# Ledger of designs, part 19: VHH binders against Thiamine-monophosphate kinase (thiL)

Target 1, 333 residues: Thiamine-monophosphate kinase (thiL), of Prochlorococcus marinus (q7vei9)
Amino acid sequence: MLKEENTQEILHDLGEQEILNRLRKYMDYGQIDDDTALIKSYKKELIINTDMLVEDVHFSEITTNPNHIGWKAVATNLSDLACSGLEEVIGITVGLSAPSSTPWSWVDGVYTGIKAALNKFGGKLLGGDCSNGKQKTLCITALGTKGPLNLHRSNARPGDYLITSGPHGLSRLGLSLLLSDPITKSINVPNLLKEHAIKAHQEPQPPIKALQTLLKCKPYAMPWNAAATDSSDGLLEAIESLCRSSNCTAVVDHKNLPKHADWPSGKQWNDWCLEGGEDFELVVSLPPNWAKAWLKAMPCTKAIGRMKEGPAKAMWSNGETIQKAMDTKFEHF
Key: E = the ipSAE of ESMFold2; O = the ipSAE of OpenDDE; V2 = 0.75 times the mean of E and O plus 0.25 times the DockQ between their complexes.

## First folded at step 4 (VHH)

Design s35 (from j3a with D103R; framework vhh_7qbe_3; at its last look DockQ between E and O 0.55; V2 from the best seeds 0.00; counts 0 for: pae E 3.7 > 2)
Fold by OpenDDE, look of step 5:
Structure s35 (fold): chain B 333 residues (1-333), chain A 120 residues (1-120)
Amino acid sequence: as target 1 above (333 residues)
Amino acid sequence: QLQLVESGGGLVQAGGSLRLSCTASGFTYDMGWFRQGPGKEREFVASISGSGGSTYYADSVKGRFTISRDNAKNTLYLQMNSLKSEDTAVYYCAAVYEWSTLRESEYDYWGKGTRVTVSS
């Protein structure tokens, strides 16, 4: 019985034209026929973001399937748009580089993930480019329309509530689990938490729903200005970013950290909650009346502290400085 | 509201195979299969993530069942091989808006179910 060596098609054998032809299935009819995507002018302001995913930096074969790569690429970019007051996703462009020895199935998987994310969150694949490279990389540019919310980090004010749209640390835990990290093996992680953590890492969710609810909860006659960022670089970094931009002090309550219901107790796990990164939740500074409305409307939100007048820093409610744990800094360079 | 319609159920002999389908009225989110046997509680069978990159299986069906999806057709599949009498149940398609989990309570949309009977 000749094991039909399912000779996995590689990019070299297909060539650029065939690759592009195959990618058509992920786009609207005719979309790839032009060098540029025509976006119908919405009498609305546009917001744009570009982000890169690089193999062995942002993803690996051990932790991330091609489908996950595609999904994550979209999700991360949409998160940035959300933090800027996104109303509607228009679409994305994809620059892809990969070695010629790369199987087609990898590319197909990536774009499957991209399409899935776009189907869920909105927008279209508008176009892109493919090239041979030494390393697998994705460059994503995401376009959206700006809504009425003016979300800028500098909008934070003393007296504001500091609120997160969801739990933090899950992605970091997920990564640890996927890598079979001894740290996570040393504790009994509930199955539900394991699943949630791994999913959070592999298929992160941009905080679009959170943004929509935030918008709906704005009190009448209140200005459309608020401060927001995402927690892609960690909750603490997000908070500090708000502080730096607004010249406010964030006072965080240790008891109100946004932890999963089954989150392990202890300093190590608190550190992961604060600094784990890639949670892609909204971190928002809101006036009290708006904050209360949002907290009521969206149960997954959590008030973690308040902004006050003072130097641009984050501190605990007991007056202590929030110390960063040494090992958790993702350095881009 | 997302509508789910199961198909492919029927009578099959032990050791046989069956393929279930679930068609969604729109884009398919995270999706899964559950089943309820006679006199039993509904139980998790399999789930697949939105991207299709992650699949989960109950221990009882692992290695025998395969969950897959075709996003272009908004269709979820369950390939069931090496069927056993214990697999006799009404099979339900379920979808989650945000997160697929192993828990029934996490799913937001449900089909009406399709009956699978495995004869000894």
Scores: ipSAE 0.570, ipTM 0.825, lowest interface PAE 0.9, mean pLDDT 90
Fold by ESMFold2-Fast, scan of step 4:
Structure s35 (fold): chain B 333 residues (1-333), chain A 120 residues (1-120)
Amino acid sequence: as target 1 above (333 residues)
Amino acid sequence: QLQLVESGGGLVQAGGSLRLSCTASGFTYDMGWFRQGPGKEREFVASISGSGGSTYYADSVKGRFTISRDNAKNTLYLQMNSLKSEDTAVYYCAAVYEWSTLRESEYDYWGKGTRVTVSS
């Protein structure tokens, strides 16, 4: 007889205690098996952030597998900490909710992705809960130490350079490629761009290296103050957020949009660069001397514009207000 | 500092199987396997992302080879099935910190290689 059927192991059949026992393999050696995590005393300021990822709202199993979901949950949270001046990741807690019919392999994949991200970017898995829920959701709380940079959206000043740590639009293109969107079938996407776009969507990287380089490039006599934000909700939203918090006008040049080398030309692809979202790059407003040092030290950075005195809005260098053209899929409500 | 050490190479009959391993230390990396056969240029075989969520294969090995990783052990595997004489090569483990790609030039760290010989 050559016909064999395998039964898939699901959470209902394992029960709470067995699930927790299996999750212990993801904990760091010496981590306490208790309801609360013990954190070593720090003489530095601490920063904390909580992000929630909900199935069919923030992720889809059509475009991301469990390993990707776990990685993204950590990476997106650490991106928020990076734009607040993160020095070192202390660790995270994980709240996972899933239907009782969920395969253990799904949970195992998610935690594999979580641990891979922590191993790369730093931090311990401090604790985690698993609960029954109708919709798959991950709630990540991350704790880190604050370095010397005082990064506040309100620190932008007239005369500053507006700089991004990397290209924008890749995650949006990757999503469309994974969904076999007719728009992407109408053009011949080069293989390198296709690979980079899909990777950016499935396994984003928090801009920790960009932040470290920015810190090292600070001119000695310059205050430890700069304006920064994350571009998770799109580049245009990031720019507008800096404008609102600093009460300044941003002036952006069409020719200076932060595009991948092989990025298609035209308004549609400019719109995806500005509004696509989930690029998780650092968008920074910097005094000229610090800006020039960072641009030289990190070739993937790009000066996209300048801050000017004026109302809290983003405009093109030709004097037109930058208009939103896309529905944003990254809204939470 | 990352060092890569390959193991598991050897002599195998056509149609047989081998599993290669590559051990690494330090940070989680995107990792790949490359090979160089007699009188050939080095070519891409397979890669796996840091999360383990994405895998990529050369057309010549797709369906026969499986790449996997155990991040707790910092070990990369290449399970090679249905081996052909054309698979005879020195197999190299490689790692890239930022992104997994098919481009040899983008890999930051390389092992010294392990030899696989497939007899007819």
Scores: ipSAE 0.528, ipTM 0.810, lowest interface PAE 2.1, mean pLDDT 86
Fold by ESMFold2, look of step 5:
Structure s35 (fold): chain B 333 residues (1-333), chain A 120 residues (1-120)
Amino acid sequence: as target 1 above (333 residues)
Amino acid sequence: QLQLVESGGGLVQAGGSLRLSCTASGFTYDMGWFRQGPGKEREFVASISGSGGSTYYADSVKGRFTISRDNAKNTLYLQMNSLKSEDTAVYYCAAVYEWSTLRESEYDYWGKGTRVTVSS
């Protein structure tokens, strides 16, 4: 009977050099030692995005673990690139700040999740840095090539179909399930819906396949322009953003809300569909022939309404303005 | 069309250890191990999510079995320690190949299985 030893390695005991040495397995040979990453010369436009993930602001131990955090960090950056017409992911850089008391297993988990997402969606871990800080923070810069679609919020026109690339509200349901919220305990949520919701929250998927299919479905003679934005801050916010940028009215039929097939009935559930956030889908305004082709090619898409001439706002088909019911918009300052 | 190939089965003495592997022909989301003992229905053993962040175990194997994955090699592992005669079964690898909110089943693809025999 031997005395049990505490074998948890923390960043303080490893030191910066050993931490960087251990991170080498997530990068190409020798890359972590170099101050810069070599990127091939491209004849194409490049797109770049930077996001920060901060403990207790963007992630929490209660609902996610390090692998989820790493996956989410990649997915959120790639969703931003997808909304700009991403063709191919080149890679990412990672700035990590964490307390010296942080276990190595936490850092290793984050990078495991990062690598898993990159293996799925493309690109490489190009480089990064680690620093001591009082709060766990990730700063991710993502780089990719731009494809031929000119996606811009201002490209919506009266007569367009308003389409989502997938169902909404799943991430918010997943959060409720992970927190053991009484409302989700008081209703029988089917097992597959539970799986889909938890995955949407912990391991989101950027809308890269939806973007690729949108490109393939473009009618031959149609311009390369489409209106798009993401629904990370909520479906209603995405619709309103399209309206503001295009000076159009969006008319939505309540019956056409983009719900999962097993989505529960009721006001709370409609509110989560409209305002839940972190769904990482495209919200697109398309001319009818392009819209019909995309809807046919991708079963997860749904036509939720039409764009019409009028004031820059979202309205129900009965003429009432769609009102916010939740405070889901987050502002840092 | 995804292929799943298990390996690592064999004969092992009770109390011993064995490591099963499952190689996938491409990246998968959730992967899992199931087993079917003599005269029994196929039962869940363990699963792991695409990121590796979520693992789940049947009560009968908790603390003895460890599921893991190496996404660079598209390989799923099951480390089986403290084996019991009750662990004798054909072990199957299963996977969710494409993540979709439209799928109707928990797992879309299955391997052919690998036999594990635990002798007393």
Scores: ipSAE 0.372, ipTM 0.750, lowest interface PAE 3.7, mean pLDDT 87
ESMFold2 (binder alone), look of step 5: mean pLDDT 81; pTM 0.835

Design s4 (from j3a with L102Y D103S E104P; framework vhh_7qbe_3)
Fold by ESMFold2-Fast, scan of step 4:
Structure s4 (fold): chain B 333 residues (1-333), chain A 120 residues (1-120)
Amino acid sequence: as target 1 above (333 residues)
Amino acid sequence: QLQLVESGGGLVQAGGSLRLSCTASGFTYDMGWFRQGPGKEREFVASISGSGGSTYYADSVKGRFTISRDNAKNTLYLQMNSLKSEDTAVYYCAAVYEWSTYSPSEYDYWGKGTRVTVSS
């Protein structure tokens, strides 16, 4: 490819009016001049979620380029909608804050990634705002319709299969590879695993296809009720969340951890599978007949355990409580 | 939404060569080629990562076909050498934004296809 001219335009030099003019090319038609968006009438219940991504907290330019940041901002928000029974993405609004010294190419890249995610998963870019701030920040509000599935963490029942929609730990491995972490030097990472891990970190996939398949394979006589959550904070936290909300014990088998085919062996790598985070898969508790149908319909799903009567905790099949091995991230509350 | 347009198909003699092109209307990450022969299911042929750094091939075409891309032109290519009668199929261009590129169900955007007929 030919390179752009080496002189970078920064936001300060463009000014507010030019920035707004450039952002208009990303906006979908039907937006009105008074900073509001027109939303089509829907005959379904609506679901809405807001997520904020902050530089050096939720993303780093060392590990993600601007288009990946924009993709991730949309994908992570849509993952939250998916675990709430999303049927259709209506659209999103974007609040962007950045230092006046920020190159336009950064903003352009972010919006390119946003549009790529919307093109893949559906929805319109309904509106956007840009302001001067000391730290780069993206605030995405996503709106969708609710489908027929009633997904609540409290719907888990003793006897249910515990299933995940895909492998866990890839994003954590990707992060380590991108940072040249000494830990990754202790293993031989096959090229396919390396590519998958880096892509999982930079370009997560909301589990919309998994949700659609779960819905399609429901047995006729089964109620439209299931327990689900996403695994953005790690697989173990997702399992514990289902246990807390349903007041059940989850029993997980070590041999059934949802690992990539080339995943390294050993306690540390099992810990990354359980606690790595940012995999954005569905973790679902289902009655046996629906569980078996979903496992057959979607080979990337894996039964990792069962729910049983007992206190709200996760344990191994040998009876030991699953202990957290990774440091708890700092929380505001 | 994204549009994919294939070109370069046609009639070619066994042992010959043909180059397929696919032009995308916009931004893509991973892309691939699939084919469907007469009375058969659609099957994977080759895929390429967004950067072009990684390529994957079906065993049946490995060593004979080469996948490449020109991101400046939003164009994907498939260079087909040493063509066999078994390569007769409609060839489809596909684009995906997921880390897996090995299944037809993992590709969300598809072209209409371009026909390749290999005669004896």
Scores: ipSAE 0.000, ipTM 0.172, lowest interface PAE 18.4, mean pLDDT 82

Design s9 (from j3a with T101R; framework vhh_7qbe_3)
Fold by ESMFold2-Fast, scan of step 4:
Structure s9 (fold): chain B 333 residues (1-333), chain A 120 residues (1-120)
Amino acid sequence: as target 1 above (333 residues)
Amino acid sequence: QLQLVESGGGLVQAGGSLRLSCTASGFTYDMGWFRQGPGKEREFVASISGSGGSTYYADSVKGRFTISRDNAKNTLYLQMNSLKSEDTAVYYCAAVYEWSRLDESEYDYWGKGTRVTVSS
């Protein structure tokens, strides 16, 4: 007997009520049975962030499948909350817009990725909607509690260590590999580096574990203040942002760039480490005692330089200003 | 925190099929299947990312085995088709918080294993 051919279900054929019925399996059923979710009161301050992800602007189906898109939408939003001193993820709401010709499998994949990220990092799906639109778009609003740590870009001080929570450049390399860029074909990329780079691009990890470890490592005598930002726009931009907000000079050591163990050598690859973007690591300015404690507790962290008194700029340890080499504004998407 | 429990092993004839399951709890992890045949070292079989968006296979099973997951049920699956006598092994479910495909030492949690025997 021949196997029956599966007919592809598209949103138009399902209709609004069936789409909403299918989305209910992703919802946390303890919420109000209507269009709103009830949030119980908290003794903590709350932080909220909204991100809009648009097809061919923020994601591409060439490099990310639906599961990746849903995961990344949550992970990038939670990265923003982490840089604001997140203690606990309360939950998210999701607005999804897509053409009526979109397969249900695409929507199902997106929500599967969303729920996977929430299961890993915390939080409930408080609300979700699906509407007809010409272009695929995700609007995520995330709500969390603020912990005791006051993270502000303006808290960097002369004498602080500059530390990153993990390696940089992996997402840029992953993007290049996924696009079959001739640049990556010109080098022999080890399989482990290739897999880590592709995963970093498709399934980024918000730096929640790094933040939790940072908080636990604070010496008792230190105030609950530190400077941090994420590296979504690249490591160099993150460093420069800390410098501008704190009115300090950052001094970075060439030999201490936060590269993967198998990272290629050369100026191009150092440029990708500094400016590649979408690494979603914490870039933190810390007093020496706290810095040393975090470096010991979390081996993936790396001291890349120091803050000193001076103009709001990033410089190499040899005294030269770090020059921006890449214009990545439209490179990735 | 995390417990992994495999099921679905048994005796099957060459050319047959089996589906292994692994039930887990806690946060969503990257998950993999490893196997150890009689008198052999433990080897990688397949892995799947937390989102379910990425899958990786050992060359020896590519095209015959399919890894999948149902995160709502906290269950990992390995669909094994066109089984060969050399697929006879104890199959282990493994989980890692961050990521690894290539090295068993990078996995944080392991099940006790389920035995698969392929007869001729």
Scores: ipSAE 0.486, ipTM 0.794, lowest interface PAE 2.4, mean pLDDT 86

Design t1 (framework vhh_7qbe_3)
Fold by ESMFold2-Fast, scan of step 4:
Structure t1 (fold): chain B 333 residues (1-333), chain A 116 residues (1-116)
Amino acid sequence: as target 1 above (333 residues)
Amino acid sequence: QLQLVESGGGLVQAGGSLRLSCTASGFTYDMGWFRQGPGKEREFVASISGSGGSTYYADSVKGRFTISRDNAKNTLYLQMNSLKSEDTAVYYCAAVYEWSTEYDYWGKGTRVTVSS
């Protein structure tokens, strides 16, 4: 619910020059005054990714404030780089489009969140643009260096362990709590779980630490190859993606689902763990000795199943195919 | 690099009120207040999530203290009402930058003395 009257500074009244002047505090020296950014030469391979966040599609002001939006825009993009073997974040560019009636405080908040994420995960703000648009949109392009680990979904093999870098379902629970969903009112959600869930939804962490630990614990005799994907579209979709790309069957045990210690019991909550989405964890297929080393080195990781020879599908350990129970508007096979 | 600076401490009479502030040098998500009284261990007082939507209180302060934040100003507040002699302590601002419950960043503290 909105009121017609707004006495805040809006973009129309500030104009282009004042907007650029205010953004200068977030940029590195010279980035705003030039049409291009300079990137120094690197001896390493580079990886690049672009993500678009659109108001009422990817974010809502009722569940995320502008600082969260900016953080999430960076963190989700860096998660994509992490599952491609990221070593170091070079930087990002930001394209922002918003109605001319947008308060400056919204733009300021978004850039504050962007800068907070870069300060935590690394990288420079290499450039940005702000333009008029009917709907708020944020486009982030991120550039990083590639490390020695070759992560491809096609690298999964029969005999591999399936491991997640962390628990799943937290972001979905957080969204439900923020929307005051009746489902969450019927159970007593512990304060710690509530805090973790809301934070997971608003402030996702790209799995950079998980990736660093994974490469550190590689047995010396193993090639620098592994199968990985992130779980932004849900754990089940991540597993199925590995199966399709590697032409293998994944076998998962119900009792090995990667749930938070205080996670509720029941089919609905297992469905949220499998399909909730936006957890931004690594889902990795590893040979047994590397898998065991990673599990030992990083306690938040969990072995959820095994890869075996067979058709490209995910199955429960009882032999039944894992069925999707949740609807997503843009889900495609 | 994150810096947390507390302010608002001082001497106050029992039954009185005091408001503490903590200004961060940059954006922080989860924040909280801890205190250490004379001859006691450091104890949790209150915390607030990044959105401000979730707050948690120690039983000893519940109903008397209110935690809040202004994210536009990177400032955390603790409104302390109905102060008691046992509330006498150095109050510390703390921030969590991970989704863990551990507080990785701490201020230097502000002293609160409740008399009478």
Scores: ipSAE 0.000, ipTM 0.110, lowest interface PAE 19.4, mean pLDDT 82

Design t10 (framework vhh_7qbe_3)
Fold by ESMFold2-Fast, scan of step 4:
Structure t10 (fold): chain B 333 residues (1-333), chain A 121 residues (1-121)
Amino acid sequence: as target 1 above (333 residues)
Amino acid sequence: QLQLVESGGGLVQAGGSLRLSCTASGFTYDMGWFRQGPGKEREFVASISGSGGSTYYADSVKGRFTISRDNAKNTLYLQMNSLKSEDTAVYYCAAVYEWSTLTDESEYDYWGKGTRVTVSS
């Protein structure tokens, strides 16, 4: 029987030294006591990326709890490394800024999510900092080794297969479900699709496995070059980005859109598949033999079209240009 | 790296019951049970989504087996009732890295070493 009032522990009352002491459980022994982390010498090229997640810009506590925020911060950063040919995650550093009135439970939750992501994808927590700020922000720097694959958007060639590593639109559907959007209440969303969509929004998966299988499927005679980009800004933007960088036309088959098995039918749902964003999948342009090998080895991959000679644009297989349905984001004027 | 450890296998008489467990070293999403019997290929048995809200069963076990999970304990269960000689197999726990139809073996990335179930007639 606890008769003690649960007074919320806030950062102001804990102070810097106690905060750092509590963060020790997430780090290797001794790491938090030093300003710098020791990294062993690597004979491979290294890749590094820094991302910032800002409250009300990149995350909302309405749709994501602190554990999800920490997971997403790591996962989105590792997705960027994957698009650069990541082989192995070395680790991350975390800069956390929050108002002094922030509960310790929020910080603890964020680090719990960070640790869960590192446990799944690899890497160590190499260092962390916590400072006072008016808005909650996370600054993640991730370090990894570069594998043999040279991924450049300009490597797309006429005749290539256009392939995605997984389904698109799930994060957009998940966001709508979490917001109790009337649009999602107007349809019967199967339980598996609902769970996958919410998971995709709250706990995205960087396409590390997809990249690893792509590497293993390369025909020995092929050069270690491919075209790839991420789909964080939506599938259509990803396709158009490959077209712009390679000066090729992408021809997409409407019937081959990369939809979840239980995805709803109709123009609106096809539009969410094309433009929803935050799916963090690879969109890859590959020569036919390599493409066929990857499609066979990894069933979640899908051939959505082909690259051909022509102007830098995406078109349907019927010859019509693919038009943006979400043409106007609400932008502050 | 994620590790899966199965337990609960053993010898049981036809018509009996057995409960298998699989403990994960960390958080898992979709999970399933697969089995390989003497002289057979590995086959799907049952699967469960990350939240436990969706379950799928092979026709041969539907109505006899129940899959469940306790996410607080990182543990997957398979309750096996009305066991038949045909259920004799090594049972494998498996977990998905990312996307899954819940029934396709090729989508599972993490596998346990298996636990043997022998049903005597």
Scores: ipSAE 0.026, ipTM 0.529, lowest interface PAE 8.1, mean pLDDT 85

Design t11 (framework vhh_7qbe_3)
Fold by ESMFold2-Fast, scan of step 4:
Structure t11 (fold): chain B 333 residues (1-333), chain A 121 residues (1-121)
Amino acid sequence: as target 1 above (333 residues)
Amino acid sequence: QLQLVESGGGLVQAGGSLRLSCTASGFTYDMGWFRQGPGKEREFVASISGSGGSTYYADSVKGRFTISRDNAKNTLYLQMNSLKSEDTAVYYCAAVYEWSGTLDESEYDYWGKGTRVTVSS
């Protein structure tokens, strides 16, 4: 957007005290005025995670507005808590760094998105910090209570079903569509798929409902143990991380890849499903009877493969190792 | 309740071939073959997904046995080549409703009565 003299408030002109005064309207507590957040005793195990979003690395104004940036910062952090057995979101703290030339409207938009996500998923804005920096950076620390389920990447066992909580590749397709990438213009993308893909990229949903359903479906005789990770770095990386932590081989059926109903056919689109990233779904390794119960209870879940004894690797059902196709050696130059 | 009916068993010489078949209704199920030899526990042989697009084999039969299906005929097949005396067993057809590529017998919901295969030396 064109900036005009006398029309935009910037952080330099507001100063630190006014910035903090304006951020107070987003706070559930006055803890932004203090160095520490006060947390009520929960008499439960607590889980905590910190994620950082950096301008031109994790977000761009070309593909996301400030509201989407704030939403995504919360949603991605809550996705990490979900893969650790989250029961309830307690709240978050926000660290913001931005150049003094940043418009207040950008900061206001980010906090609007943060509050929208908290209103949907739960939790309070417990406090934060604000500093001058050369690059826009948003650091979120999220705190939640741990439920009865013990989720560790090392809990995968031979014979387990490998299940994802939802489709993969949508965020990568959404990014391509928002950038007007020629590759998406070369195919006929149905309108419903376009809408779902763009929304997945801009407004990811942490898999909290999937996790709650997983807990409710546990057979009585099963221990409260399962293996899970999120797919923020891509489905293939999620599968490989379960293999490494459990010392098992994952056998994936390429016809059972977790694709949207209208997903394009072909190697390029299978590669985006496996490696696109930023889908923020649960990838779970479960004993057969629990897996079957979860698949029945939640239609968006999909069994994509099995765990077996063997080296820590992902392989196709035909015995071939699943190869990374999107890993460019551009960094070598 | 789904009923599975196996056929095609019999006596065959070592190095010979047999084709087993299993008839089921609806045939949207993932299907598998298991066997139980004299004095042994039941073991996995092969499985095939509902669409027929994915197949899995036990190492002991890989390269010798081929699992296939004809969904128009509601029939599952196991083509058994290069038969060995250790392949002597009762062969069971099994089905599971909601998953592709099942390998463990505990996962299968429906079982046939079995068909006997005897491989003579």
Scores: ipSAE 0.000, ipTM 0.126, lowest interface PAE 18.6, mean pLDDT 82

